# Designs tried in a protein design chat: VH-VL binders against q96ev2r1098to1170. Part 25

Target 1, 73 residues: q96ev2r1098to1170
Amino acid sequence: CVVSVEGLSSSTTDAQLKSLLMSVGPIQSLQMLPQQRKAIAKFKEPAHALAFQQKFHRHMIDLSHINVALIVE
Key: E = the ipSAE of ESMFold2; O = the ipSAE of OpenDDE; V2 = 0.75 times the mean of E and O plus 0.25 times the DockQ between their complexes.

## First folded at step 10 (VH-VL; framework fv_vulinacimab)

Design n3 (at its last look DockQ between E and O 0.84; V2 from the best seeds 0.00; counts 0 for: pae E 3.3 > 2)
Fold by OpenDDE, look of step 10:
Structure n3 (fold): chain C 73 residues (1-73), chain A 120 residues (1-120), chain B 112 residues (1-112)
Amino acid sequence: as target 1 above (73 residues)
Amino acid sequence: QVQLVQSGGGLVQPGGSLRLSCAASGFTFRSYTMHWVRQAPGKGLEWVSGISGSGGDTHYADSVKGRFTISRDNSKNTVNLQMNSLRAEDTAVYYCAKGPWYSSGYFDYWGQGTLVTVSS
Amino acid sequence: DVVMTQSPLSLPVTLGQPASISCRSSQSLLHSSGDTYLDWYVQKPGQSPQLLIYLGSNRASGVPDRISGSGSGTDFTLRISRVEAEDVGVYYCMQALQTPYTFGQGTKLEIK
């Protein structure tokens, strides 16, 4: 249920990313790692994590191509 | 309604500088990327620069890297293009354009354009 | 950089007849999500460019349904089913897959 989002725009806010994540499904947690231009998000449902990865991997947001990967727990 | 109103530009000698400004209204400015696109006289469109919603990321065409600087002031709903070391080939009508945040680039609104002429 | 190539560069059309513009990219504009990062714009005489089609086939607000975009990968087409006088202008394709964004050369649509 966990995804990593890398390559985020340095100006992307947690609110914006949260909105993007929630457009796919509800999340349990979101951790922003601004210094790494990275975020870790946990979806409530594994299917949503997969869907988010498939939809947004290499997707441009806020003028930055992001890498989305599923994190194996 | 969305409006992009440009200002600045004009005639400048090679090596000179100009600053273009674009004032935006009718939308949540910080939630969208802003871009500059130029068009040399009688020529096609060329993307020049883009800036992220909060201004933390900027991109430039190779033709202007190191010379042009895009910036924005979200408190004033403005995007600017500082153009230094101008060359004759920079002569063009410059357009500011509104881009998306959550998607790849498309420009759904454009400014009226500003003519920049670089000539001796 | 991604090179965009349009054809034809000049397109004289009789009113009421269909028009078609081709755009080719030097690399695929298909994203893994299924989206195609190709836009179409038109610049009418004395005006700023305006968006017609985004993401390959999505019509921008206010764009009539007689204008459509199609294609995939590296080959794209803008179609106007029945050309009207207001369609006169220069049409541009643009890839938005990666920066720098790059435009085609433009296609000048004129009425015969």
Scores: ipSAE 0.364, ipTM 0.884, lowest interface PAE 1.4, mean pLDDT 94
Fold by ESMFold2, look of step 10:
Structure n3 (fold): chain C 73 residues (1-73), chain A 120 residues (1-120), chain B 112 residues (1-112)
Amino acid sequence: as target 1 above (73 residues)
Amino acid sequence: QVQLVQSGGGLVQPGGSLRLSCAASGFTFRSYTMHWVRQAPGKGLEWVSGISGSGGDTHYADSVKGRFTISRDNSKNTVNLQMNSLRAEDTAVYYCAKGPWYSSGYFDYWGQGTLVTVSS
Amino acid sequence: DVVMTQSPLSLPVTLGQPASISCRSSQSLLHSSGDTYLDWYVQKPGQSPQLLIYLGSNRASGVPDRISGSGSGTDFTLRISRVEAEDVGVYYCMQALQTPYTFGQGTKLEIK
């Protein structure tokens, strides 16, 4: 259910990232860690976390390549 | 009606500087990446630089790193290319191009081109 | 950097006949999402470049269906099913998988 997103553009807002996450499926929570250019998000459905990782891992978003990892809980 | 209108070209000596400008209209400028692509006379296209929607992330071709600086002013809807330490090899028509926030490439609108000539 | 190689570099075609242009990349342009990051552009005489095809096979707005893109991985083809006079120009493929974005050398299409 949980993904970490690293390598975010310094200008990426929580609203923008929520929009990307929700394009794949509904989310439970989002934690922004701007000092690390990182965010942690929980999807309501586990399959959506995997789909998000597959779609966006190493994708270029606003000219930044991001890394998306699944977090086991 | 998307428009990209360029200005700022001209003739400059090697080692000189020049600033190109591209004025955008017809779309929410801050929501799109902007790029510079150049074409030397009789040659093909070469991507030069790109800038994120907010201006926080910039990228450059190796041939211009350290000499060119891309910037944008989202209050004026302009993207600029500051070109320093110019060389004869920088002689080209320079195009600004609009790119997407999410994806990559997809330069769907281009400016009219601005000629830069670096000659002694 | 990803090297893009086009062939042919010069393409004379009879009006109404098909044309195809090949583009090869030095590495795969296929992303894990299933998207292929390959664009095609045309530069008509005296004009700025314009987008024809994005993500390997999608036509940009206003591009006629007689122009199509295909291929994946490292081998790509632009096809014009019936060449018209307005198709004269130089055609470029561009990889968009990673910066620096890189173009092929261009293919000059002319009517013979």
Scores: ipSAE 0.227, ipTM 0.813, lowest interface PAE 3.3, mean pLDDT 90
ESMFold2 (binder alone), look of step 10: mean pLDDT 93; pTM 0.959

Design n4 (at its last look DockQ between E and O 0.87; V2 from the best seeds 0.00; counts 0 for: pae E 3.8 > 2)
Fold by ESMFold2, look of step 10:
Structure n4 (fold): chain C 73 residues (1-73), chain A 119 residues (1-119), chain B 112 residues (1-112)
Amino acid sequence: as target 1 above (73 residues)
Amino acid sequence: QVQLVQSGGGLVQPGGSLRLSCAASGFTFRSYTMHWVRQAPGKGLEWVSGISGSGGDTHYADSVKGRFTISRDNSKNTVNLQMNSLRAEDTAVYYCAKGPWSGYYFDYWGQGTLVTVSS
Amino acid sequence: DVVMTQSPLSLPVTLGQPASISCRSSQSLLHSSGDTYLDWYVQKPGQSPQLLIYLGSNRASGVPDRISGSGSGTDFTLRISRVEAEDVGVYYCMQALETPYTFGQGTKLEIK
């Protein structure tokens, strides 16, 4: 259910990233870690976490390549 | 009506500097990436530089890295290209172009600005 | 850098006949999302480039149905089913998978 997103543009906002996550499915939480260019998000359904990882891993978002990984809780 | 209006070209000697400007209207400027693409006389297109929506992330072609600086002013809806240490091979028409936040195509282009570098 | 190679570089065509332009990339442009990061542009005489096809096969606004893009992986084709006088120009493919974004050499389409 949990993804990490690394390599975020330094300008990517909470609202922009939340919108991107919600385009795949509803989320339970989003934690921004801007000093690490990272965010951690939890989806309500594990299938949506997998779909998000498949869709956006190594995708160019706002001119930054992002890395999306599934986190084992 | 999306519009990109360019300015700032001209003739300079090698080693000189120029600043190109591109004024945007008709869209939420800060939500889109902006890019510069150049075309040497009689030649093809070469992507030069790109900048993220807020301006925090920049990318450059190897041929201009360290000499050119892309920047944007979201309060004035402008994107700029500062070109230093110009060389004869930088002679080209320079286009600004609009790109999406999460996509990979240039759907609107400026009219082009000629930069000529010769002694 | 991803190298993009177009053929032919010069394409004389009779009005009303079909035209095809080939573009080949040095690396696959297929992303794990299923998207293909290949765009086509045309530069008509005296004009700025304009987008024709994005993400492999999607037609940009105002582009007629007689112009289409196809292909996947490393081999791509732009097809014009019936060439009209307004189609004269130089056609470029571009990979948008990774920076630096790179264009093919261009294909100059002319009426015979």
Scores: ipSAE 0.175, ipTM 0.799, lowest interface PAE 3.8, mean pLDDT 90
Fold by OpenDDE, look of step 10:
Structure n4 (fold): chain C 73 residues (1-73), chain A 119 residues (1-119), chain B 112 residues (1-112)
Amino acid sequence: as target 1 above (73 residues)
Amino acid sequence: QVQLVQSGGGLVQPGGSLRLSCAASGFTFRSYTMHWVRQAPGKGLEWVSGISGSGGDTHYADSVKGRFTISRDNSKNTVNLQMNSLRAEDTAVYYCAKGPWSGYYFDYWGQGTLVTVSS
Amino acid sequence: DVVMTQSPLSLPVTLGQPASISCRSSQSLLHSSGDTYLDWYVQKPGQSPQLLIYLGSNRASGVPDRISGSGSGTDFTLRISRVEAEDVGVYYCMQALETPYTFGQGTKLEIK
């Protein structure tokens, strides 16, 4: 249920990314790692994590193409 | 309604500088990327530069890297393009354009500003 | 950079007849989501460019259903059914798969 989002714009806020994540489904947690231009998010449902990865990997967000990967537990 | 009103530009000699400005209204400015696209006389469109919503990230075409600087002031709803070391090939009508926070298009454009670089 | 190639560059059309513009990309514009990162713009005489189609096939607000975009991968088509006088202008495709964004050369649509 976890995805990593890398290559985030330095200006992307928690609220913005949270909104993007929640457009796919409910999340349990979001951890922003600004210095790494990265975020870790956990969806409540594994299907949503997969859907988010498929939908937004290499998607343009705030002038940055993000890399979305599923984190296998 | 969305409006993008441009100012600046004009005639300048090679090596000179100009500053373009685009004033935006009708939308939550900081929530959108802003871009500059130019069109040389009788030619097609060329993407020049883009800036993220908060201005933290900027991108440039190779043709203008190191010479042009895009910036924005979200308190004034403006995006600017500082053009230095101008060359004849920079002669064009420059358009500011609105892009989404999440997306790949320019849905609104300014009226254009002519920049002429000539000796 | 992704190279965009349009054809034809000049498109004279009789009023009421259909028009078709081709756009090819040097690499696939298909996204994992199934979307195509391809836009179409038109610049009418004396005007700024305006968005017609985004993500390959989605009409922008106010764009009539006479205008449609299709295609996938590297081959795309803009179609205008029943060309009207207001359709005169230069049409551009643009890829947004990667920066820099790159445009086709433009297709000048004129009325015969």
Scores: ipSAE 0.573, ipTM 0.913, lowest interface PAE 0.7, mean pLDDT 95
ESMFold2 (binder alone), look of step 10: mean pLDDT 93; pTM 0.956

Design n5 (at its last look DockQ between E and O 0.90; V2 from the best seeds 0.00; counts 0 for: pae E 4.3 > 2)
Fold by OpenDDE, look of step 10:
Structure n5 (fold): chain C 73 residues (1-73), chain A 119 residues (1-119), chain B 112 residues (1-112)
Amino acid sequence: as target 1 above (73 residues)
Amino acid sequence: QVQLVQSGGGLVQPGGSLRLSCAASGFTFRDYTMSWVRQAPGKGLEWVSGISGSGGDTHYADSVKGRFTISRDNSKNTVNLQMNSLRAEDTAVYYCAKGPWSGYYFDYWGQGTLVTVSS
Amino acid sequence: DVVMTQSPLSLPVTLGQPASISCRSSQSLLHSSGDTYLDWYVQKPGQSPQLLIYLGSNRASGVPDRISGSGSGTDFTLRISRVEAEDVGVYYCMQALQTPYTFGQGTKLEIK
């Protein structure tokens, strides 16, 4: 249920990313790692994590392409 | 309504500098990307530079990299293009353009500003 | 860089007749999401460019139904079902898959 989002624009806020994540499904947690231009998000449903990865991997946000990967626990 | 009003530009000699400005209104400025697109006389469109909502990320075409600097002031709803070391091939009408957060289109454009680089 | 190639470069059209512009990209503009990162713009005489179509087939606000975008992968088409005088201008496709954004050469639509 966890995804990593890398390559985030420095301008992307947690609120914006949260909104993007929640457009796919509800999340349990979001951790922003701005110094790494990275975020870790946990969806409530594994299917949503997969859907988010498929939909937004290499998607442009704020002129920055993000890399979305599923984190296998 | 959305408005993009440009200023600056003009005639400059090769090696000179100019600064373009674009004043935005009618939308939450910081939530949108801004870009500059230019058009040489009688030619097509060329993307020049883009900047993220907060201004933290900037992007440039190879043709202007190292010479042009895009910036924005979200407190004043302005985006600027500092053009240094100008060349004859930089001669063009420059447009500021508004893009969504995703940045995959330009839905509003400024009126254009002519930049002429000539000796 | 992604190279965009338009055809034709000149398009004389009789009023009321349909028009079609082709745009080809050097690589697929299809995203894994299913979205196609291809826009169409028109620059009418003496005006700034304006958005017609985004993401391949979505009409921008105010764009009439007679204008449509289609295609996928590397081949795209802008169609005008019935050309009107107000359609005169230069049309550009643009890929937004990656920076730098790149435009086609432009297609000049004129009335015969």
Scores: ipSAE 0.495, ipTM 0.904, lowest interface PAE 1.2, mean pLDDT 95
Fold by ESMFold2, look of step 10:
Structure n5 (fold): chain C 73 residues (1-73), chain A 119 residues (1-119), chain B 112 residues (1-112)
Amino acid sequence: as target 1 above (73 residues)
Amino acid sequence: QVQLVQSGGGLVQPGGSLRLSCAASGFTFRDYTMSWVRQAPGKGLEWVSGISGSGGDTHYADSVKGRFTISRDNSKNTVNLQMNSLRAEDTAVYYCAKGPWSGYYFDYWGQGTLVTVSS
Amino acid sequence: DVVMTQSPLSLPVTLGQPASISCRSSQSLLHSSGDTYLDWYVQKPGQSPQLLIYLGSNRASGVPDRISGSGSGTDFTLRISRVEAEDVGVYYCMQALQTPYTFGQGTKLEIK
């Protein structure tokens, strides 16, 4: 399942975000959209996408509150 | 071992400026947020400003916005607070504090630096 | 801004007796992860603040087990089961939900 992550700090790197995502479960892809302060990631398992959303939605990351939404196909 | 060593401070007149500095060691500085927290004499703690790990994002309390500027130099492991247009109510001990990249607490604090604004 | 209110502001306690400090927030600090975004700090005489409790109830490194944090949504308690001389200081709660971070006004714990 796919998550969108918005509200990223302008200083958050793809490596940092990838590590955060992988702390919950393995991912298939990560696309950084830095102009929008946004990223799109796909987890191998839908349960991990839900767990990531629950853990990090409105969480403070690098002094920025991020918004995590599930994108359902 | 994490250390935060502060410098700067002193007595200034209203309208004056000061620059506070905080030198960090014992952790990968660029991976962590830094904040300034102040304490007026006999009063409680007030968060003043914070800066993201790479310095790209800054935040300020309303009481200092437009007058104070937080910055960091990750090559020198320092965080700074440029304080302009100082007022008597800015008189306080100023602490730098380390925050986590993913986080919600200040686990290490500097020793504090007194700023006195008085005419 | 999230307003944090502590009580009591002054807390004289006899050595060896329990102490409790209350903290209330103007908004729920409960996160969708199940975590509570509330921290406790102590500032001992002549020292910088130091972290005691994070995420509502977790003890920071070096904090003795006689000090604990608890609470729900908007009401939180720091409890010292048996006050020792080293516990003298000013205790602050802080909400970690959003910037600006905001502290309670402090509770000064003194030995009677």
Scores: ipSAE 0.198, ipTM 0.802, lowest interface PAE 4.3, mean pLDDT 89
ESMFold2 (binder alone), look of step 10: mean pLDDT 93; pTM 0.954

Design n6 (at its last look DockQ between E and O 0.82; V2 from the best seeds 0.00; counts 0 for: pae E 5.8 > 2)
Fold by OpenDDE, look of step 10:
Structure n6 (fold): chain C 73 residues (1-73), chain A 119 residues (1-119), chain B 112 residues (1-112)
Amino acid sequence: as target 1 above (73 residues)
Amino acid sequence: QVQLVQSGGGLVQPGGSLRLSCAASGFTFRSYTMSWVRQAPGKGLEWVSGISGSGGDTHYADSVKGRFTISRDNSKNTVNLQMNSLRAEDTAVYYCAKGPWEGYYFDYWGQGTLVTVSS
Amino acid sequence: DVVMTQSPLSLPVTLGQPASISCRSSQSLLHSSGDTYLDWYVQKPGQSPQLLIYLGSNRASGVPDRISGSGSGTDFTLRISRVEAEDVGVYYCMQALQTPYTFGQGTKLEIK
């Protein structure tokens, strides 16, 4: 359901990250935390959150490897 | 079409400074990463530095860290490499290179600029 | 740093014959996504390097299908099915899994 994306490049926009997230599946929300180089995203389906974590953890974006963690409620 | 046109470089003594510039056109500059790759005479390729789309994130090879500074001006579609405290081993042809948002390849390269560090 | 090792370093080839270049990485270049962060470049005489293959096996635009990349993990191969005169140059593999990006030593392909 929810993933945290850390280590974001300062140049990564919410639109870009949203596009990346939506490439896996629809999202309910996206909160950018630029001061922390972090974002919190909620997928509509838990399977998509897991898929996103597996696919994009340590993925390079804008020369920065992001850390994707699944937030389990 | 995509073009990367380089300028700067030349001959400098050890300890000196040079600034390389690369002017980009034919693509949405801010949407792509830019890097510098160098090639010493008769040698292979060495990645030197990279910069994110906005310029907010920069990366350097250990060999140039603390001496070189990569920057970009998205309003002018330029990427620059400020090279300070130059050493003989920095002698090389320097290429600017375009990479995707992800930055996992270089699909376009500048024509190269020769930097010679010699006393 | 990831060390990239190419072989051979010199590759004389007869026109029309196939060519193969090996590239080995000191660690796996396979990402959890399934992508392999390995590129191939060629630098033809007097020219800037140009991209041939990205992500292990994807041909860059304009690259003929006689050139292909394969491999996984730590072992990769660039193949040219029928070498042409225009293929002369130095070929480099590069890992893009992590910074610093690192290149192989280069393989000089020349015509016998």
Scores: ipSAE 0.352, ipTM 0.880, lowest interface PAE 1.2, mean pLDDT 94
Fold by ESMFold2, look of step 10:
Structure n6 (fold): chain C 73 residues (1-73), chain A 119 residues (1-119), chain B 112 residues (1-112)
Amino acid sequence: as target 1 above (73 residues)
Amino acid sequence: QVQLVQSGGGLVQPGGSLRLSCAASGFTFRSYTMSWVRQAPGKGLEWVSGISGSGGDTHYADSVKGRFTISRDNSKNTVNLQMNSLRAEDTAVYYCAKGPWEGYYFDYWGQGTLVTVSS
Amino acid sequence: DVVMTQSPLSLPVTLGQPASISCRSSQSLLHSSGDTYLDWYVQKPGQSPQLLIYLGSNRASGVPDRISGSGSGTDFTLRISRVEAEDVGVYYCMQALQTPYTFGQGTKLEIK
């Protein structure tokens, strides 16, 4: 399944975010949308997308709370 | 070895200005949040301001909002606090502090810089 | 703003004896991830603050296991199982759930 991550600071890199995502499970893709302070990631397993959302929604990164949402493709 | 070395304190009149500086070394400066925390004489700790690794996001305590400006220069590894319209209640030791990329604690602190606001 | 309240404010202890410091928050510091956004710092005489405990119960590097943090929701405790001379200082809890970060008033630990 697919997650959106919003509220990213401009200092968050794709490598940093990929590391966070992979701490939960393997991913198929990561798309950075920096103009929107947003990223879209697809996990290989839907359970990992749910786990990532539960662990990191409103987590404090770079002095801001990020929003993680599950997306139906 | 992480080090935070502060400068720029001193005595100033009410309504005056000072600029505090904090020079960082021993870590990839641009990847971490920085904050200022102050301690009035004989009092506890008060968070003052914070800045994201890129410098694009800043936050302030209500007591200083509109008067203080946090900034950073990632090419020189410095974080600064511009303090304008100073008041007697701003008298304190000011600490710079490093946060992790996930900014929820301050793992390294500078040595502190005294700011005295008195006529 | 989240208000943090510490007790006691002054804590005289005998070397080798246990010590406990309480901290209460005006709202829950439990995040949906299961993490608790509560840190502890010590400021030893003449020094800058030092991190002791982060995320409720994790010890910072170099902190001995005789120092521990516990608690949930709104009530938190820092425990020192055997007080040593190096433990003298002022202890602060801090909430890191939301800006502005806020500290308790401090607890001064002294050897009696």
Scores: ipSAE 0.071, ipTM 0.779, lowest interface PAE 5.8, mean pLDDT 89
ESMFold2 (binder alone), look of step 10: mean pLDDT 93; pTM 0.952

Design n7 (at its last look DockQ between E and O 0.84; V2 from the best seeds 0.00; counts 0 for: pae E 6.2 > 2)
Fold by ESMFold2, look of step 10:
Structure n7 (fold): chain C 73 residues (1-73), chain A 119 residues (1-119), chain B 112 residues (1-112)
Amino acid sequence: as target 1 above (73 residues)
Amino acid sequence: QVQLVQSGGGLVQPGGSLRLSCAASGFTFRSYTMHWVRQAPGKGLEWVSGISGSGGDTHYADSVKGRFTISRDNSKNTVNLQMNSLRAEDTAVYYCAKGPWSGFYFDYWGQGTLVTVSS
Amino acid sequence: DVVMTQSPLSLPVTLGQPASISCRSSQSLLHSSGDTYLDWYVQKPGQSPQLLIYLGSNRASGVPDRISGSGSGTDFTLRISRVEAEDVGVYYCMQALQTPYTFGQGTKLEIK
């Protein structure tokens, strides 16, 4: 499954976010959309995407609260 | 070992300016949030400001917003607080503090720097 | 702003006896992940604050197991099971759910 991460700090790098995602499970891809303060990540296992969303939705990263949503399709 | 060494305090007149500095060592500075917390004489702790690891995001308490500016230089491992338009109520010991990348807690604190604003 | 209220503000305790400090927040500090964004600090006389407990119940490095944090939602407790002379100081709770971070008023722990 795929997650979107929104509300990212302008200082959050792809390497930092990748490390956070991989703390939950292996990922297949990470796409940064910096002008939108967003990232889109795909986990190898759908259960990890759900776990990441549950653990990190509204979590504070680099002093910014992020919104994590599961992407259908 | 983590160390935070502060400098820059002193006595200033109301309306004046002062710049506080905090030099960090013993950790990968750019990977951690940095904060300023103050304590007025005989009173409790008040969070003043915080800055993200890269320096791109800053936050301030309403009491100092527009007058204080937090900044960091990751090449020199320093965090600074520029304080302008100082008032008597800004009199306090100012601590710099280190937080994780997420910013949830302050695990190391500097020794404190006294700022006195009086005529 | 999230208001943090501590009680008691003054806590005289006999050496070797337990101590308990209460902290209440004006809104829930429970995150949807199950984490509770509440920290405890102590400031010993003439010293900088030191972290004791983070995220509700986790002990910081070097904090003895006789000091513990508990609670969820809006009501939190710091417990010291057997007070030692080294425990003298002012104890603060702080919410870390959102900026501005806010502290309780402090609880001064003293030996009778």
Scores: ipSAE 0.073, ipTM 0.779, lowest interface PAE 6.2, mean pLDDT 89
Fold by OpenDDE, look of step 10:
Structure n7 (fold): chain C 73 residues (1-73), chain A 119 residues (1-119), chain B 112 residues (1-112)
Amino acid sequence: as target 1 above (73 residues)
Amino acid sequence: QVQLVQSGGGLVQPGGSLRLSCAASGFTFRSYTMHWVRQAPGKGLEWVSGISGSGGDTHYADSVKGRFTISRDNSKNTVNLQMNSLRAEDTAVYYCAKGPWSGFYFDYWGQGTLVTVSS
Amino acid sequence: DVVMTQSPLSLPVTLGQPASISCRSSQSLLHSSGDTYLDWYVQKPGQSPQLLIYLGSNRASGVPDRISGSGSGTDFTLRISRVEAEDVGVYYCMQALQTPYTFGQGTKLEIK
C-alpha cells in the first residue's frame, strides 16, 4: 500500500502531490521529504498503490519526471 | 480566457544580451509550468527552456545552457528569458508557452517575439 | 536525444479529401500507463503554434473530431478525415517522454 515518489520538483507542494495521489484513491498518509526530493505515501488499498505506480512512474509533474516505486512490506 | 503577451527581443550583435518577457492572464499562473520554444527563420520548432510552477526548478536545452536563464514572477504573472552571449544561431522567433502541472504539452502560446543576432 | 522524423515533409491535399501525417520516434514513447508521450501541433500561416493532440490521441479543446491522433511505440499518425482550407499550415509532432523535448521537422499541408 506504500509508494515512494522520487525526483520531485523542489516546488511541488504536499497539497499538490496529495491531490495527485488521491486522484487514484484515498491515502492514509503522506510524508514529504523535501531535502531528498522524495515523498512516501500510503494508500488505503494496495490496488491503488499499484495503479499509482503504473500510471505515474516517469510521469512529469511540475517539470520533473518522477520515479514511483512500490514499497513492499 | 488565457492570454500570453510577449515583449522584448529585437536586433543584437553576437555576444550581446536580450531579455524576453511574457505576461500571462486568464489562469492560475503559479499552477502551471511555463516554457520558451523558438523557431529559426524557415525552420521548425525547438524547445528552449521550462520552469516549474513556483519557479524552483528550471530546465534548458543543451544549446542554451549556461547562456539563457528562465525565471518567473508569480506575483506579476510573468515569465522571462534572459539571453546572454547570443549567437547567430539563436536568431529565431521565440514563443512563450503554457504547460500543465501534470504532463507535458503546450496548450497556449504567446504571439512570438523575433530575436535577430547579427553583426 | 530522441529523434523525431515526420513524413511527408510536404503534403498537398485536395479539399474534402483525407490527409495523413506520419511521425516516427527513435525510441519508444510508450509509458507504463499505456499512454504515448506524443503531441501534435499545427502552425497556421502567420500564427503561433497551437496544440492539436496530446498524449497520442487526446484532442485539445476546440479541435474538431475530424482531426485525430493514433499510434503507439515509435510510429504515430495524425489524420484529418476531410481537409478544409483552415487546415493549411505546418504540423509538428513532439515527444514528451524525456528532455530535451524534441519536435519533428514539420509537415507543410497545403491545398492543391
Scores: ipSAE 0.651, ipTM 0.923, lowest interface PAE 0.6, mean pLDDT 95
ESMFold2 (binder alone), look of step 10: mean pLDDT 93; pTM 0.956

